# VHH binders against F-box/kelch-repeat protein At1g67480: the designs that were tried, part 37

Target 1, 376 residues: F-box/kelch-repeat protein At1g67480, of Arabidopsis thaliana (Mouse-ear cress) (q9cag8)
Amino acid sequence: MQAFALSGKKRIVNHGMCFSKGNLDLGSRLSENFMDDPLIPGLPDDVAKQCLALVPRARFPSMGSVCKKWRFVVQSKEFITVRRLAGMLEEWLYVLTMNAGGKDNRWEVMDCLGQKLSSLPPMPGPAKTGFKVVVVDGKLLVIAGCCMINGSLVASADVYQYDTCLNSWSRLADLEVARYDFACAEVNGHVYVVGGHGVDGESLSSAEVYDPETCTWTFIESLRRPRWGCFASAFNGKLYVMGGRSNFTIGNSKLLDVYNTQCGSWHGSKNGLTMVTAHVEVGKKLFCIDWKNHRKMSVFNAEDETWEVVALPLSGSSRAGFQFGKLSGKLLLFSSQEETGQCTLLYDPDASPGTQWKTSEIKLSGSCVCSVTITA
Below, E stands for the ipSAE of ESMFold2; O stands for the ipSAE of OpenDDE; V2 stands for 0.75 times the mean of E and O plus 0.25 times the DockQ between their complexes.

## First folded at step 21 (VHH; framework vhh_surovatamig_d1)

Design u2 (from q4 with E102K; at its last look DockQ between E and O 0.14; V2 from the best seeds 0.00; counts 0 for: pae E 15.8 > 2, placed apart)
Fold by OpenDDE, look of step 21:
Structure u2 (fold): chain B 376 residues (1-376), chain A 120 residues (1-120)
Amino acid sequence: as target 1 above (376 residues)
Amino acid sequence: EVQLVESGGGLVQPGGSLRLSCAASGFTFSSWAMSWVRQAPGKGLEWVATISYSGSSTDYVDSVKGRFTISRDNAKKSLYLQMNSLRAEDTAVYYCARGEDKFYGSFEYRGQGTLVTVSS
């Protein structure tokens, strides 16, 4: 009587949680039906938009809560144009701050007077480093970066967008190539990502461009040489890539790579900066801090293509890192290190020689990781 | 292939001194800035010091300033770290790294490391 032990292999049906790709087709599910309703009863929609444009920026989230049509209008690029024409644009400063423990990162928002308004909702995804931030069409994009997972650095392709009008985060299309420590800039409404480190820590030469209209990333011509730790700036419809490092340079790269967005080609020169730890564009000038000398900034004038050196009003031997901000046409200098008692400095490029530097009343809750200025 | 081989680590008492060495091969050593980085137990990688390709410029993390000295011999393709007045907090695996990654926290090439233990 051989007891056939029916070994019931319980097929653990791995219910693969089909994370339904919720097609955040947020665009398509605007049922055509709400578009037929007037924006404001009794008014033509063009007049209604003008009325909404007169509302203070701080009330945009409330407006977006009124109805789907209001939300659609308030988040639109057109709305920014209407506000511009109405003279109602407000410039706000967004600063990512890190606490002393390095565990709590939060976005802080300040108005044009430097008054703290609020903090943003928590950014989705894991805490990352080596990411870049850029502004496009009044929205904040946080692009890629890396995080430590099980002792390994993992590159990300994730892109998150913050809508200032809706006070909400959303996920955009992923990069084609996950990367960190890359160059990024907006040029004519498109976001360019260039170089960096890939998933295996390799230096990348690949470059991508994001089109907000199509919500897609596409490859452009690659750099001639892989490059990482570089930064990008835009002038006259061209993308300038500077700083960073390459295996083909002595130490840090001094090569300037310029992408012509019209012809879709790179050209290079040797008149770039080396490793830049901070940069900001204010007007037609690019302000840079070189890693070798934190007591001066290099200023590029895009009008005449000249460089000048401006001393930083720093006391002592502290090699503290700095980050830049901009507000109302002025440069802000933040400390990237928690140094007790360091005040935010303000540089006015239009002030008389010797009077350009002032103390700012802007106080951050922590060290500055990065900042962006958004006008809406 | 880029190779970096660290040596000179060991056990030392607080206040003691050590000299670390790194032998570099597989690249033009004199064309690169070089760095020392360290990883303490249970902590992340920390930048310690950088020296320019010519040796004319050096940079240090604040916690080691005045105690550590980075130097190089381009003819010997060697990088050095003289560590004086060692503290318990200096206990870490020390790595030689190609380039300067102070602000980016990523190193393209680093060695296997040498352990420095500062203990009474």
Scores: ipSAE 0.008, ipTM 0.258, lowest interface PAE 10.8, mean pLDDT 84
Fold by ESMFold2, look of step 21:
Structure u2 (fold): chain B 376 residues (1-376), chain A 120 residues (1-120)
Amino acid sequence: as target 1 above (376 residues)
Amino acid sequence: EVQLVESGGGLVQPGGSLRLSCAASGFTFSSWAMSWVRQAPGKGLEWVATISYSGSSTDYVDSVKGRFTISRDNAKKSLYLQMNSLRAEDTAVYYCARGEDKFYGSFEYRGQGTLVTVSS
């Protein structure tokens, strides 16, 4: 191999100042170099991160207040990886509840044992309905919806994020299309929103994806037909959209729309449900409560696209409203009705028949509006 | 922009009949499915019936099947509900609504309603 010859760049100097053709950047200033400081004096940063990974999740806000470097590290994806390898990941249940007056929403937080933790700061912005919540990168997103502004119902495009490290809300990029009663799910680190009602109340066929790395929403292929009142679930890199209606048709449809994120296209079948009042993903299965019969769950297996039925252990005469939670691979069944007299139930899908249902000690301070589970 | 005005309610004996009307404006009426919903005293909203944008398809809550008939006139931008064999349990304020949100209760585009009272 022949040795590489080196050459230098000539500079013109005039009494303490350099002149050049613009190959020299004298104005370059890096914005932040706090990462040069040791995380813990006397330790390599890799060792320091292992030490910090042993700290209980409840202390993350305190750690983030130490300095900019600690704040950066505890918010990083690398830190979550270090905690996973150390066996320190913690699963917390977040439940949005509405009090008995029906006018005040509050996030309640519980650990994996059902022990109540501090509540979140108030959710920002005006009171909304028809919004969706999702988890991405260990953060809670509250997406869009509608609210009353100056006596008019207004669809929203706003997106808020709760950051567990900061214990605070912040605003993310708006959707391209304001929407409510839409489908929403996370697939492989990206957030998808599909359909819903737009600004004029029309049903939408448009869909968008959020990339947390670019902090932007972009359109994807639209649905073949508009839908609203629908929901989405994610399995094996695919987005399953079912339920809902169109303002140009009558009744509900058993239409199942599936978006393959690898090839970027939709395909459909008649293998969905017409109307669902509650749903949750546990393992590789989707659990749904049908609008017409609150005494059973319909369970969808995404691997073979088949349905089965599981009876609910209910004996009441009223059609109580229900919502799901998920904790430790098990399903929680919350009552949304204030006078239910029924406690939270726990369903273990992996247990034998006859032993799958148990009473849970989890007690909410109000009716469950929605819930998410966040692991960090 | 959307405006819906209901009429035709009143007091009727059990077994009687009423015909409700809804006048629509502020949107392309012929492009939308339309619904009737009702609210009994002290209760939440209940979906009653829906008709497709062309009028070719209809759907009803089980409690009114065979007694109520939904219809529309797209030229007059009007929606109707013929109610026969009325029962005391049909007593409610009846609302005309755009679209078909029969379970999730968001019937945001509705009028002020018309009261139907069925009593002996």
Scores: ipSAE 0.000, ipTM 0.196, lowest interface PAE 15.8, mean pLDDT 79
ESMFold2 (binder alone), look of step 21: mean pLDDT 85; pTM 0.867

Design u3 (from q4 with A33T; at its last look DockQ between E and O 0.00; V2 from the best seeds 0.00; counts 0 for: pae E 14.4 > 2, grease 24.6 > 24.2, placed apart)
Fold by ESMFold2, look of step 21:
Structure u3 (fold): chain B 376 residues (1-376), chain A 120 residues (1-120)
Amino acid sequence: as target 1 above (376 residues)
Amino acid sequence: EVQLVESGGGLVQPGGSLRLSCAASGFTFSSWTMSWVRQAPGKGLEWVATISYSGSSTDYVDSVKGRFTISRDNAKKSLYLQMNSLRAEDTAVYYCARGEDEFYGSFEYRGQGTLVTVSS
């Protein structure tokens, strides 16, 4: 086997990447002169980046082990842009599954063809429920939640990040307020959390935003009223918060609270939806399964703020619930009762009526808790 | 001024029926989702049923499903609750309310309520 020099004139030793405040750590390493060396000797860096962009995503951890400069490039936003322009983006589906015993969770990963990949490293920290998952900058965040302590649910503020390019977990800054069953979404590279239950089980009106560049959570304007069991979606620079309950309201809420991130204020209307068991954004539309009726989905069009209903193509009287996945602009519906003969459904919102539904051969090793799709 | 006036309560035996009415005024009734809520003696408020602005969708608390039916007449600006197979646990003051939730405040209810008592 021949040795090739990949980092130019300097030898850089990879010491690992994942510590708390990892963005700051990467920033401090930029003061080293290794960024002046060519990525590939004899090539302009622009050409070298185009060559690296052709490498299959499965090899990104190996590329990141070549030297510090390659690792920095693979983690950069510029690299995703080069891959997008080259038509090399790969979409992977990440599904958190729970085994039949209900004690162990595992992240399963598959490509757009349904080929299973290796599982993620174990998720750090204690087992939690009522947490939320979001993708920002190609990284998976697992936010807050609660643990059972002495027969009571106790909210936590922990935040963990999985870097898909390095296949590793790290801990981010804690929330200012511990919470569970809260609303969460990403808007223009920032992560918002809204409402939920606090450490004493109280319904929260507080909201926070995470800025990945500063690695900090800060409060934003609170909701007019507390909410829990709510959910959020993002469209056109705005955060849409729907559903939930409060000790100050009667029953489930159809209030729609919209936060405009440019002016920093909330406004509301009665054009929302009650609590759901699943939701997913595809394009300008939000797809929801109502918590009491699993045989149809409600579809919100963000462009005109209207709702439609789409019936699921179910035969018989099954009351199995569903969780969403997303691949290539299409929805996957994972049944919670796979033993009942209900297969995974595939819905194409852009197909003609009568051709929008198919079955999918994707099978999970357990019950779907949540899923995300990460493109890199 | 928004006004909601409930009527139709009374004393019934277990297994009996009652029909509650709510007359609405002071707002565009046909544009609003409407609800019934109840308060049993010494208890907090409990949501009972909701009907969409057009009447096309309804929802109920589990304890009343199959026994209670919410309906509305937008031309008469009226909301109704048909209560069948009544049980002692249904004893409460029943209020009609605009929407599915309310803002914080001690004066959220606009009517006086109507008392339903179910006893042998």
Scores: ipSAE 0.000, ipTM 0.162, lowest interface PAE 14.4, mean pLDDT 79
Fold by OpenDDE, look of step 21:
Structure u3 (fold): chain B 376 residues (1-376), chain A 120 residues (1-120)
Amino acid sequence: as target 1 above (376 residues)
Amino acid sequence: EVQLVESGGGLVQPGGSLRLSCAASGFTFSSWTMSWVRQAPGKGLEWVATISYSGSSTDYVDSVKGRFTISRDNAKKSLYLQMNSLRAEDTAVYYCARGEDEFYGSFEYRGQGTLVTVSS
């Protein structure tokens, strides 16, 4: 009596939630009916755009709420150009802060004077770490990262965009490869993502580029060796990848990888930094804090590819982590640790020797996770 | 101060008609697009219709196309929604809103709303 164990293969019907790729072709859903109306009654649209460009940046969300046509104009790259020509560009600082409990992250916005503005809406998606932030065409992109799911670290390919003009989040195309702790920078309107950890924590050598016009990620030439924990900076149309680790190196890599966006090729040198805990580009200089020396910053000059060391005005042995910001051509130094009472420091690279460091009036509500400066 | 005051809501049978009105004040009415939005019980805010500042252009959510008509009188600073062939699923609080926020479901200025109940 052989009991035929009918192994009922439960077909887990993966209800693939067809997230309909709502191509938010925001452009195509302008009902033909509203296209015939002038942007502003009684004005040619070109003149109307100039008029709208004179409105303070803080009012852009309200402008976007007037009509679909206004929304389209306000969110457009063209609008930033019109504002630039009008001399109306405003630089704002966006800071992701973490509270003492580490569970509440929020974006804080400050104007060029350091005055706090309204907070951003909550960022979509799960809380992640190891993500990167970048600015492209006046938009904030939050790219990839990882989160803990059921005790496992899961890499993400998700990309979210914040439109500063509309005060809204949207989802962009996913990366081709999910990753965290990668290098990221904008170069000539394109976003480059390089290396990091992939699924299952493998080190990646792959690199991708995002084109905002096509809304697509594409692979570029891979790094010669997988690299994670690195950072990227852009100078003169080139992508510089520094710091981090490789399985091929003992410790931190000093390798500098440079991608030429014109020829589509990598070249490397040994003139890079090791692990950097913070970095920021101000003008033609890259400011870095090395993980081994929290009392000094290294400054890279992209014009001559030289390094200089600048002392931080920090007293005491505190292993306090720092993050950088920038505002109005000045460097901001934020504490990454909730040390109650640490003032934001400001470094003016154009100031006379010995007078470069000042106290800033900028106060964050928590520790700085990351920051970006957006001009619109 | 921007003020929007809705009226005309009530109980109506399926297939019935109702006309909502909105009185606007505190801004240049003729310079703004205007919208109707609704919130059904237990649901989020839903965009219903928008009319251009001149009234020359109108747009509707698909579920109300051919049944609802948005109109405005700029001289009276009034917005209207003619609702015909009403259905149970049209039951909601209807709000007059300044501007157009179809994609975000948030309007900076809206009234207190008027309840429309479609029931047999």
Scores: ipSAE 0.033, ipTM 0.557, lowest interface PAE 2.9, mean pLDDT 85
ESMFold2 (binder alone), look of step 21: mean pLDDT 83; pTM 0.852

Design u4 (from q4 with R98T E102S Y109H; at its last look DockQ between E and O 0.01; V2 from the best seeds 0.00; counts 0 for: pae E 11.3 > 2, placed apart)
Fold by ESMFold2, look of step 21:
Structure u4 (fold): chain B 376 residues (1-376), chain A 120 residues (1-120)
Amino acid sequence: as target 1 above (376 residues)
Amino acid sequence: EVQLVESGGGLVQPGGSLRLSCAASGFTFSSWAMSWVRQAPGKGLEWVATISYSGSSTDYVDSVKGRFTISRDNAKKSLYLQMNSLRAEDTAVYYCATGEDSFYGSFEHRGQGTLVTVSS
């Protein structure tokens, strides 16, 4: 068979003694296989990856713009492993802030020293509420929620992903069921969504899992009863769903629904919590701000499934609410902008009693809606 | 010392609207979640809606979702329920309520109530 030759035209040229036809013109020219090219000419690819791993994370979008092979490498799990072994991992905090009107929001980004970095491009689509955010494979996902369409409140199934290497948003597969005010968490590289309200405001018991490898959502076993206004956390391969309301729970039960991802089934217990306004996982503990009382936080220890209470160091009758950030194994508590004098608080769960609370100089440009921490 | 006083009830036709108010005193209003509950003639108390202490989070019983809006003004120590698209089944005495464990309809403090009658 004749060798394929590429030229400046969109043709395959066949060279031979016959001048009347080039069979290479019958099809498209073959493209170069960029995965076979060296990452850096003159270096083995393993050495080149080590060199790229030394570049500060802030330059990943520039590196991803060099060529498709560099973009593939920077996005890969192998690259994160190389950076980890080299001691080059950087932890960044992403905070969604919102000003008055609910339409003036943006993602603020800061490094582990609290230095602000460039903001993300605007999220696509209309302003939404009741959506959830999660990190999987080092990417920020914004999942579902509801919005006003033609004067009606409509649940969304949309899923958007922010890719730090491209500095851009893209759309992923939709949920099977549109939902808002649902629970969401990542467990072992998969994203779970549970319950909430559907398109017509109906209460949901359905749950779905996203597999980043297949880029699909599939149903898992439904809850035995609908649940909404809830939240989720993940510990040791299990999805813990608590908070909010369920139609079938009677009286004082603090229902905790736990999905074991190994066996694919739910079990319940009465060791849950009511509604919260904020939650965050740090280590093997879940920290929650109770919706009834913002002057304390409830702390769940996943190892022994016990709760404890930590009073916030607040003076007076502050009206401010709090939202969580996480940085370097410590909690940030972002206060309301409505009351002057209340600083962002820093809580170190590993410090000695009496020294766990400090103030932080970190200030946001608006009210914190949610935050995630991404290490790359 | 806890005082909750509801107002704004009345007679309205199906499809109409009402706005209920609740004036609160005798406690730190901004530190407590607040709820509306209702009691239809001959029935027990039913949870209607709840709003968090800051007002940032709300929840509603399914039958009123999309029609009722709960809100609060912590500076005025007031709770509100905007009721739109009213139906005959919404006829009840409405109470504002608060309590430590209101997740599934437990309410230790409530006012005297305000009557809402929806009839054609």
Scores: ipSAE 0.000, ipTM 0.299, lowest interface PAE 11.3, mean pLDDT 79
Fold by OpenDDE, look of step 21:
Structure u4 (fold): chain B 376 residues (1-376), chain A 120 residues (1-120)
Amino acid sequence: as target 1 above (376 residues)
Amino acid sequence: EVQLVESGGGLVQPGGSLRLSCAASGFTFSSWAMSWVRQAPGKGLEWVATISYSGSSTDYVDSVKGRFTISRDNAKKSLYLQMNSLRAEDTAVYYCATGEDSFYGSFEHRGQGTLVTVSS
């Protein structure tokens, strides 16, 4: 009685979800037919753009809904320039908040007075950690990060853009290398991504630059040593990479890596910070909170490359994490912990000594994950 | 307040014709592109047609090209959709909407809709 082992090869029909590469050719769907109409009837388009530039920023989504041509104008870099020339630029604060349960993240928007505006639509993609946020040409970019999938940490190469003028999210080109806990900054209209952890948790030395005009990521010169948990800042057309860890360093790296965007080369200095839990650029100064001491912030002056230490007006042994924001040339200090009752602090770098710290009226709905300030 | 009121929907046989109308108020009608969108039973919102503010330019979803005609009367603040050679697949609630199709197919303002049923 020969047991015929019917090896039923279950053909796992990999339904390849053809993610139709929706050619986000945002450009191609402007049917040529709608471009022939004047932007505003009876006005030259240049004058019409000036008229549109006088509209309050809060109305930009409505403007974008008028027609494809208006949408094109409102989302353009040129429009920000026209608004700048008109003196109509508005600075808004965007804050990613996490609720007390850690399950609900949302972007909150505040005007220059700290008044809460409308919430952003939900960010596309899975909830991630270890991502970075950056502003380019009035747009918010959420770059890479990682998520837990089936008990494994999975690095992402996904990049999402929020257009503040259209109140919409879009997906940009993926990074060449998926990563999390990397350094990121905008320099001269380009986005730089440096180091971090890769798909297998390996330390990365690779660096990439995004060009918004070509919508492409390109590798640049790699770091001499792989780094993770570092942050980046931009001053005078240079990229500064600070803090973090390396397998080549015992503990946290104090190495400052500086990328010259003109010559395309890295140079190193020992005048860096260790791991920083929060950082923000306000004017020509970089404000940092060291991971070892949450009672002080380190302030880097890019003009003379000096550091100063400023005490935080914190009472008690609070191990509370903080995040920074900026608004109207002032530094905001947010609590990153669930203590729902902590007031936002404001630091005015131009105030007289001893009067720099004030309480802000800005209230978040949850703990601050990150923030960006967008002027448009 | 922006108001859009659709009318002209009804039951029609396959191959029949219907003309939808939309009365607009509460905004400068002549300054806005206008669209028709539809929602078939159990389906999402679908863009059908758009007309520029001047009426000089029109655009249509491929499935209705050559059969549907969008038009407007700015003086009457009215939008129209002439539907010819109707098919069963054209059965939907039709909405008048302000503006053009967004990247996500969202429209800022739309009416309550008018039901078009194409059935034998």
Scores: ipSAE 0.047, ipTM 0.503, lowest interface PAE 2.4, mean pLDDT 85
ESMFold2 (binder alone), look of step 21: mean pLDDT 82; pTM 0.834

